# Designs tried in a protein design chat: VHH binders against Probable tetraacyldisaccharide 4'-kinase, mitochondrial (LPXK). Part 24

Target 1, 363 residues: Probable tetraacyldisaccharide 4'-kinase, mitochondrial (LPXK), of Arabidopsis thaliana (Mouse-ear cress) (q8lea0)
Amino acid sequence: IASSLYGVALQIRRSLYRYSLLQKHRLPVPVISVGNLSWGGNGKTPMVEYISQFLVDSGLTPLILTRGYAGGDEVKMLERHLRGGPVKIGVGANRAATAALFLDKYGCVDSSSLRSFFDLHERAQVWTISEKIGCIILDDGMQHWSLSRDLEIVMLNGLNPWGNGHLMPHGPLREPLLALERADVAVVHHVDLITKQSLRDIENMIQGFKKSIPIFYSKMVPKYLFDVKNARSHVALEALRCASVLCVSAIGSADAFVKSIEMTGAHYVDRLDFSDHHLFEAEDVETMSRRAKGLEHKSNCKPIIVVTEKDYDRDPEILKCLDSYTVLVLCSELQITPILETDVDSFNYTLMKALAAKFYVSS
Key: E = the ipSAE of ESMFold2; O = the ipSAE of OpenDDE; V2 = 0.75 times the mean of E and O plus 0.25 times the DockQ between their complexes.

## First folded at step 8 (VHH; framework vhh_7d4b_2)

Design v06 (from u01 with S50V N59Y; at its last look DockQ between E and O 0.51; V2 from the best seeds 0.00; counts 0 for: pae E 2.2 > 2)
Fold by ESMFold2, look of step 8:
Structure v06 (fold): chain B 363 residues (1-363), chain A 124 residues (1-124)
Amino acid sequence: as target 1 above (363 residues)
Amino acid sequence: QVQLVESGGGVVQPGRSLRLSCAASGFTFSDYAMGWYRQAPGKQRELVAVISSGGDTIYYADSVKGRFTISRDNSKNTMYLQMNSLKPEDTAVYYCARVQVYETSGKYEVFDYWGQGTQVTVSS
């Protein structure tokens, strides 16, 4: 049951005062921004989730802030993945006001306790501070927000790092590339889907902007599936081994999705690609049924229909109408890919050290 | 100068339907999640439904789930509440509200502006 109108009015008045103070002062908890140079496919949301889970495992409770305007299926997926854990996901048009309201509601960890946490974590000690908010993560943080940031992470899509399918020449600064100047860490996503030369070209372009920026690498790794009729089910990837599979997607990266299914050891893989962001309708379900029937005839076994998480989260109910077939959702996870001297441990160390610098005394 | 104006309330027999509208002005409507609240005589105000800025995420109170449908038309700056299978227990003043902040779990919502309310009466 929601609080009374008097309680809500007090919260609003207090939050407006806090918002004014925040415009003039640093927040009491570390603030991580995860942003991108180009539109889509850059691993931004999976990275937000990765950092959130890493912080939870390290003993901090994160608050994820999103504006929510453009990221409906993104927000649904984050909530589904993080449900049952301590992570808070706040949505609001004003990120500073959202931060203030959540810090007031849930409390925040004291600066002294945070300093001790980062000191102990650097020594590989484990300490759980509390369920109070210990860190804020700004999803899509490349805009000029009123909140100060302690760490700026920029995600790049290794397949399309500059937003036009080609690398831009190393030349005059332009608006998309100006964001690299502010970045503390760069991450090249989909590194498993590009050549070594393409990766070197991306690295050279990044370093042309900021010579000493740490560069890390990431990919999406399939982990499990769930049945659309029971979102809490957990189906091992091995269920697709030697199976006939119909891949159905309405995403911009359908080739990567299909390749992920092929790598599971499926015997026959067919695909039904819809336009990016397509909302499935009854006619589409009939088309899926017809294509699956064709596979059944060719393979003499009933195929499994596999969809992406994004397609599921857009409309979970429409996919339940496929009564005659098993429909599974492929769940993938971002992983830091080791390349040369970079790995997950060095990424996590770099992350913690950068955040801890907020509290270090100068040497 | 945020304004929220509810309409569509009235007196109706049990089992019938009403559609409430909320006309919004003085802000960029498409940037904000919106909600419906109600207050029955002698009771606390309770959340009815919340709809995200894009209309893609919706939360309902258990008491209305399956009977009420919230929607929005960002081109008309209007939010709607379709109330079907009305019961005497649905009798209340219904308020349109702008969501300043919400938690995706549905456990925390803060509203910064409220309409005047519209009376819905479901009578014997």
Scores: ipSAE 0.352, ipTM 0.660, lowest interface PAE 2.2, mean pLDDT 80
Fold by OpenDDE, look of step 8:
Structure v06 (fold): chain B 363 residues (1-363), chain A 124 residues (1-124)
Amino acid sequence: as target 1 above (363 residues)
Amino acid sequence: QVQLVESGGGVVQPGRSLRLSCAASGFTFSDYAMGWYRQAPGKQRELVAVISSGGDTIYYADSVKGRFTISRDNSKNTMYLQMNSLKPEDTAVYYCARVQVYETSGKYEVFDYWGQGTQVTVSS
């Protein structure tokens, strides 16, 4: 019943925008929306990061707009990963207002320049990056209708793309599956963790809602670690080679996390799994310590405790209470995975093409 | 309707402490960064501290750094300002504010709602 109400409210809101009863703001720069259909594990924020970096590498300064939900975990991660770079991150509930402020503050690349950029990019020519904002990325944009979008990317969790099929609060869906019709691109995340059959099923489902929608695939790949005591530190994954590692996590995909650690060449790998989104308490720290001590006895070496970025971002201070152990945070990045006829290049091309379309008059 | 109600102000001697509270209502508190401002007589309103929606990002004015602590309890829709080692120059009306927009670099851009303020007086 509550889910139904939520759905109705969502539909009403959509209708209001659809019929121009509510003003939809058009921005002077391309707008990419990255959203998901369900809560959690969809790779939305990692995708935002990826796109941001891609744009930077391409010569456009992106502005990420995020509301800062759920304690700002996503913002923390983005800030950490994009720190020192040209990417702007605006936080605010009203994304249109946020965008306007940032565009006013930092300026935007003019339309003619953007056209030139896309023309040059198509020709694989070098473009000098501007400090002005050249593109906006909406983090969690599916539910934000106040801004016009040039590209709608929907992230799907390959492990649980549809949940129980119910909308919140009775299900994990934030959007009905029909929302796929609004998507320009679908990305199946965690593709490395699902079977071929499952993948096919997902693809079929997506295509059932929107025929010929480009489907891409992504996974998380470990990149480096940092010490909980120094979030700016950079520890190579090789540091875990031949080490005893205690994997501590409160995430839904703990197995994937553990597997990633195993792949680093760790000699001993133990794990301590908490419930998804569990906030670590003092008792948990004791449990971690106890488990680490046990592993130490078994392996005859002091183990390294490794947590995920999500775990760290929830409460970085609690992890510092593990004073007797080295505690590292595994940082991962989204990687577009080549499957079938798709790859990172085709994905990037799709992005650029969609962005360019805003500046070209359809002949 | 968005409401912000400050409390905890008063008259204290230098070196003493006060704890301000801001009770928020009329909006999803946990979705918004919050901040404290103060305005002394004859002076412009100045930022004291800001805290992100989750409490993980905090900014302090240099004048209060090390003495003031901003915090929030989202379960109670309340923001706090622990003011220690108060000085006469801290005398002002303190305002609670909702942050509409901020940059992750620590630059807070827009405040859209304010409380009525609570008077803090530090005098010997």
Scores: ipSAE 0.225, ipTM 0.632, lowest interface PAE 1.1, mean pLDDT 87
ESMFold2 (binder alone), look of step 8: mean pLDDT 81; pTM 0.818

## First folded at step 9 (VHH; framework vhh_7d4b_2)

Design w01 (from u01 with S53Y; at its last look DockQ between E and O 0.76; V2 from the best seeds 0.51)
Fold by ESMFold2, look of step 9:
Structure w01 (fold): chain B 363 residues (1-363), chain A 124 residues (1-124)
Amino acid sequence: as target 1 above (363 residues)
Amino acid sequence: QVQLVESGGGVVQPGRSLRLSCAASGFTFSDYAMGWYRQAPGKQRELVASISYGGDTINYADSVKGRFTISRDNSKNTMYLQMNSLKPEDTAVYYCARVQVYETSGKYEVFDYWGQGTQVTVSS
């Protein structure tokens, strides 16, 4: 009897030890978390790309950790944009396990090298890019309970910041407000598409929950298009000037997309909006053709159909069925927009300062 | 609990075809990349093919390229391996596996759950 109880006690102790080791991982490299307060169009994935490119340009190899939840459109876009560079993109449901496996596989930059990196960066010295992982970026960080993070960035969609008609009701919106309490930096996205009063209202709401939080601003800047029939094609934005354009999207920020196309100087712009994450079907292709034909009649020229990268990545093949019309995919990138006479480097400086603090307190 | 059940194995003559199926349950199939491994007698388990959760990234072992085709149907929670032009060297137990972690480049994959395997024998 006593030997049986001893065996059970050992099993329990081993289980508790394993649980304690897995409760919270503090990783040997800086960890940046990018999360969001609203359901879509908040700039989360473009911000992950922005930070990863900034780190590469600064001499660190980032590892992006993503779950790849329910369709891989954000993973496809990141891979396409970051292809040919040193960035690692790891996919797995358990972020802590993914991090550990990648750090074992590729190595990580050691603490003294990271300290030297931050010191040299403060002195404007060049640091050679290492293949070892120097920073981890958590895409959609609000779900990552098992990983310690050094910087929490929260993205807000300036066009729909609260998900409830810009009202802050009691009840179910409490989770977004609690996320602001934990955030180190807030970024208001689509700032170029909202009024100054709307921006002030958003700032006041954020500061009402955390007065000291730095607030930055971002927008999407169109860069080029590619043809759905040739994903390696590169079409200048000027191809839309004086054209008739049918904007087709199934995203949370359809208004932002359409406004971006209008700013190219298109002659006529029509839109066909589907619900966020809608998967296009053959009936939808017929609808697109019918709307394009109607626009052709109104404008007396053959329209160009333009879609977002997210819609393309959901099903690249279905859009190729629009044989009668040119279908282009708009490629944009995130740009930080300063609020004062501070240059764009103020955001980047805030990132580096916050990450550096990880190593200066305990050394 | 995660279950992976292989089927479609058997004995065939060289040059013939087989189609393996892997029925998955106990997890959200569409969230995971999947793969086929095989183990011949006296040899180590080796990758045959892998497929991303959306089906857009596929890897094959050099020994099976052009002969084998991996596919998946997320609506049926099933992965397939079409094996054409079978050779005696393809004789092995074939395992369905779930990917725990992968790199989008395809350079790194780690598997966490395995099926019981299905025997494929290619002989005269």
Scores: ipSAE 0.434, ipTM 0.699, lowest interface PAE 1.5, mean pLDDT 80
Fold by OpenDDE, look of step 9:
Structure w01 (fold): chain B 363 residues (1-363), chain A 124 residues (1-124)
Amino acid sequence: as target 1 above (363 residues)
Amino acid sequence: QVQLVESGGGVVQPGRSLRLSCAASGFTFSDYAMGWYRQAPGKQRELVASISYGGDTINYADSVKGRFTISRDNSKNTMYLQMNSLKPEDTAVYYCARVQVYETSGKYEVFDYWGQGTQVTVSS
């Protein structure tokens, strides 16, 4: 009953916007929305990071807008990864208001310059990046209807794309599957962890709702580590080579994490799994220490404890209590994976085309 | 309607302590960063301290660092300002404020709602 009410409320809200009973704010720069249908690690934030970096590399300064609640961990990760770069990150519950304030403060690239940018980009010419905002990216923007968007990207977790098919609170879905009709692009995340059959099933489902929707594929790839005592440090993955490693995580995809560590060439890999989203307590630290000590005795070498970024961002200080051991955080990035006729170039092209459409009349 | 109500102000001697409270209502308190401002007579309003929605990010004015502590209890929809080692220069009306927008770099912060303020007077 509760899920039904939630669904009805969503539908009503959507209808109000659809029929222009509620005003959508149009911004002077392109707006990309990255969202998902369900709760969980669907790769939204990593995708936002990817798009941001791509835009920067292309010569546009992006503004990332994220809500000021429940997104603290994601914001921390984004800030850490994008630190020192031109990307702006705005936090606020009202994305429209946030956008307006940031645009007022930092300015925006004018429409004529944006047209020139897209023209040059099409010709593979270099564009000088401006400090002015050239594009806005909405993190978790699917449910935020107050802003008009030029591109709607829906991330799907390949491991669990649809949950149990029910809306909250009876299921993990935040949006009905019908919401796929609003998507301009679908991205199946964790494609490296699913079977070909599963992938086909997901594609068929997506195409059932929107036949012409471009489908891309992505995965997470380990990039580097950093020490919990110094979040600005960069430790190469090779540091784990021939080492004894204790993998500690409180995430839904612990197996994937462990596998990624194994792939680094670690000599011995042990694991300590906690429930998803578990906040580490003092007792947990003791458990980690005991487990690490046990490994030390078995291998005659001091093990390295490795945690995920999500685990770190929940409570960075608790992990520093492991004073007797080196504790590293694995940092991963999203990669577009080539499947069928799709690849990173086609994805990037799709992005740019969508952004350019704001300024050009579709022929 | 968004409401912020300050309490805990008063008259104290230098070196003493006060604890201010801000009771919030009319919105989901845990979704917003909050902050304290103060305005002395004839002076401009200035930031005293701010705290993120989860309490993980805290900022202080240089003039109050080491003396003031900002905290929040989301279960009670209340923000606090523990003021220790008070000085005459701390005399002002203290305002509770809701953060509408902030930049992760900490360089930009906008407040959208304010309380009525509570008077803090530090005098011998």
Scores: ipSAE 0.406, ipTM 0.693, lowest interface PAE 0.6, mean pLDDT 89
ESMFold2 (binder alone), look of step 9: mean pLDDT 81; pTM 0.815

Design w02 (from v03 with S53Y; at its last look DockQ between E and O 0.74; V2 from the best seeds 0.50)
Fold by OpenDDE, look of step 9:
Parts: structure tokens; C-alpha cells; sequence
Structure w02 (fold): chain B 363 residues (1-363), chain A 124 residues (1-124)
């Protein structure tokens, strides 16, 4: 019943916007929305990071807009990863209002300049980046209807793309599958962890809703580690080589995390799994310590404890209580994976084309 | 209608503690960052502390760091300011404010609603 009510509410809201009963705000710069159909592990934030960096590399300063409530962990990660760069991160419940304030504060690239940018980009010419905002990225924007979008990206978790097929609270879906019709691009995340058959099934499902939708593929790849005592530190993955490692996580994809650690060349890998989204308590720290001590006795070397960024961002301070051990956080990045006729270049091209379309620039 | 109501102010001696509360209504409290401002007589209003939606981002004025603690209970639609080791310089009207927008990297904050304020007086 609750799921039904939620669904009805979504439909009503959608209808109100569809029939222009509610006004969508148009912004002077391109707007990219990154969303998902279900909760958890869909790669939204990593995708936002990827797009942000891509835009910066291309010569446009992006503004990331996030609601903040559901995005606390995501905001922390984004802020950490994008720190010191030109990317702006705005947090506010009303994303339209947030956008307006940031545009007023930092300015925006004018339409003429944006047209020139896209023309030059098409010709592979260099554009000098401006501090003015050139593009807006909506983090978790699929459910936010107040802003007009130039590109709607939907992230799908390849491990569980559809959940049980039910909306919240009976299922993990935040949107009905029909919402795929609103997407301009679909990205199947964790493609390295699924079978070819599963991938085909997912593709068929997507195409069943929108036959012409471009489908891309992504995965997470380990990049570096940092010490929980110094979040600005950079520890190479090679530091885990020949080490004993205790993997501690409270995430849905613990197996993938452990596998990534194994691939670093660690001598011995142990694991301690908690439930997804579990908030570590003092008792858990004791459990971690005991497990680490046991591993130390077996290997005759002090193990390194490794956690995920999500785990770290939930409570950075509690992890510092493991004073007797080195505790590192694994940082990963999203990578567009080439499958069939798709690759990173085609994805980037799709992005740029969508952005350029706003200004009637041929791409 | 958005409403913010401060409470917990009063007259205390230096070194004592007070706990301010801000009761919020008329909006989804959990969707907004909140903050405390204060204004002393003859001085401009200044930021005391701010807290994000879930408390993941907290900002303090330098003058209150280590003495004041901002917190929130979203289930009660209430924000708190624990003020310890109070000084005469802390005497002011304290205002609760709703944060409309903030930027994490630049500490940019915009407030759209304010309470009526509560008087805090620290005197020997």
C-alpha cells in the first residue's frame, strides 16, 4: 500500500510537470542530470566526478548541485576528490535556487562563448578554462523535476539493476522502470562483475523501454589509498603488495572490494563484512582489532586494515580509534569500459553533443 | 509558513554553560542545513556555527571553537547550541537561521529564514 501511494505521488508529480502545471526552470548553461532507479551502489557520485573532471579537462567549469540530505557521503567524497580544483559544489534542497545563487556569485559563461567552445572542441582546439560556470551537473537529479535538463543519465547497478521490481518501501526502486523513458543515456555499472548473459538481459530490458537509448558501461577501479589519520595523504596501491590486509566494509558489494585488494598483490587477505550501511560502533572497532590481532599472529606481521570511502565518510573518527594498526581507505574511480561499439570516447562525445545541442551547435 | 523559535537563553556567570534550542516548523527540517548567529549591542550580526543536513559539515566561528557545540535532532525538528565556558564577550542575541544554500569548499552560506532570537547575557 505504501509503495502504491509512493508510486501514485510520483506519477502525479510527473504529470504536473509534463503538462506544464509546474514550471521547470531553464538555466543559461547546459544541465546534466545523473540519477538512478534504485538505492545504493549505482555509481552516481563517481559518474558525477568523472563528468566534472571531463568538463574541466575540456575547459568548462562545472557546478555540481546536490540536495545534501541523501547525499552526505557523496558530498564528502566529491569534496575530497575535487578539492583544490575549479569545480564548485552547491548543496541545497532547492536545486534551482541553489543554481541561481551560484550563478549570481560566480557568473556563467555566456551563450556566445559556449557556442565558440563547442565549435573549438569539435575541431580539437584548446579552450581556456574560465572561473565562470559553464555547466551544471545534478547529482541524484532524476527525482528533481524543477530544472530543465539537457542530458539525463541513468545509472544502473549491473549486480541488481531492477531490485525486486517494487518501489519503496517494498523494494529498492525509487522510480518505476518506466522512468527509463526519460533517460537520454543509460550506464550499466559494475560491468566487470556480471556475466555476459546478465548484461544482455539488462540491455534488452533497457531497450524494451527505450529502443534508441545509448547504453554505456562502467566499473570502479582502485586508484590510491589514504590514511584515516590524514585524508589528504596519498598512498600508492603498491603499499599493499606483500602485506597482510584485513578488508573491513559495510557495503553491498564487499566481494568486489575484497577482489580489488587481492589484485594489488597482497600476500594475505582477510575480510570482515558488516551489513550494508552499518554504522561502526565501539564494539565493531574491538572486533576489527581482534581480527587484526589474529591475523598478525598467523602471518607474523602487522596487518593493514583497509576500508572503503563510503565506510570512511560515514564516521571518520571511529576508524581513528584503531591506533595499533595502519588503517587505509581505498579510493576508486569510475572507468568507462569498452564493450561492443562503445567506449570512453563515444561516451564523451555523447556528453558533448548533448551539451552543444542546447546552443544549436553542430557536433 | 516557515517558523524558527529559539529558546534556552538567559543570564549566567562567566564560565557557566547554556544550551540553546531552535524549534523549526513549516518545512522539512531534515532537508536543510541550519545555523546560529549572534548580535551583540552595537555590533554586526556574526556567524556562530552552522550544521549541515545530517551533521556531516560543521562550521564554527573561531571565537567559539572548542567551547560551543552545534547539533541537531531531525526527529524533533530541533537544532541545539551547547555553549560551555561562556565569556562576557558571548553576550548577544542569538538567532536561529535556516541555510538555503552552502558551498562546502568555500564556506559560502546563504540564509533565508531567521528566528526572533534569544538573549544570552554573561555577566559577573
Amino acid sequence: as target 1 above (363 residues)
Amino acid sequence: QVQLVESGGGVVQPGRSLRLSCAASGFTFSDYAMGWYRQAPGKQRELVASISYGGDYINYADSVKGRFTISRDNSKNTMYLQMNSLKPEDTAVYYCARVQVYETSGKYEVFDYWGQGTQVTVSS
Scores: ipSAE 0.364, ipTM 0.670, lowest interface PAE 0.7, mean pLDDT 89
Fold by ESMFold2, look of step 9:
Structure w02 (fold): chain B 363 residues (1-363), chain A 124 residues (1-124)
Amino acid sequence: as target 1 above (363 residues)
Amino acid sequence: QVQLVESGGGVVQPGRSLRLSCAASGFTFSDYAMGWYRQAPGKQRELVASISYGGDYINYADSVKGRFTISRDNSKNTMYLQMNSLKPEDTAVYYCARVQVYETSGKYEVFDYWGQGTQVTVSS
């Protein structure tokens, strides 16, 4: 029943905007929205991080705006990954008010200054970074109709793009598929984990709603690990070479996780798979310890336990109870995967074009 | 319409404990980070502790770290401050406040609603 009510509320809100009954707020900096049509697994948060790093590398300081629902999982991950850098992460229920307060606090870059900068430094990477905010990124922004956006990116989970095809709460869809007509870009995530036929089916369905929409592709690439007892630690993937590793996960794509660990050059890789979304309990920690002891005797070396970021974020504290073993969290980054002419360069160009258009048109 | 009501203040001897409560109404409590501030007579208002809406980010003033614990129960629309090992310097009016916006770095917080306060007095 709640799925029907949520769908009706979205339809009414959309209709009010369509008839200009609600005022949309415009901001003095470019606004990029990253959203999805269903919950989970879409690559939304990794894409927000990707765009924020791209902007920093281009000399702009982004402000990421998030509501951070109960638990704050996406905020915790973003803060952990972006710690020590210039990116600002603002949390508040009202995105427009949050944006206004941050722009007042930190200032924003002049449009004329950035217009000149983009003309001169279109491809340059710049190490000098201003504290003034140059761009706003809306995390989960497709649900925030009150704030004007200059670029709308929709993430789709290649493994399960449509769920059961129903709106929440009956299924994973957050908004009718017709909302793709508003998207400027679609990105199919986990493209490395699906068949070419599945990808074409997804593309055809997207293009059935908006024929001209550019479609890009992404995947997650392992980069480093951190120790569960020190989330700021940085352990190179090479630490797993010639090691015995116990992979522990409660995700839908455990095979991809284990394969990633095998590619590090580990000597022996064992796995302990829990059902997707399983919340670890004390008994599970004992099972992990028992399996690790068995692997230790078999391999003649003390094993390293490796978990995914998703499993860590569900309950960071319970894994610290494994006092006898090193427990590392595999950290991955989103990468744009080249398919035909859609690659990193064309995706980054799309971002820059949207940013530049705001500055050139705002005269 | 937004209401924040503090309770649990009183007079206690040094070394003892108190637990403050803040009952919230007129808004969706689980959507907002919350904080405790205090003001001693003749002094500036100072942050005591703040807590994100999910409880994942907690900040404490240096003067209370290790002695005070902030918590919240979103099902009861209530925030708490457990104050252990109280000192005469902790004597102040304690205010519950709703966070309008915060930065995850801890450099920036804006509060839009405040309670009327509850007195805590630590004296022999």
Scores: ipSAE 0.469, ipTM 0.711, lowest interface PAE 1.3, mean pLDDT 80
ESMFold2 (binder alone), look of step 9: mean pLDDT 82; pTM 0.827

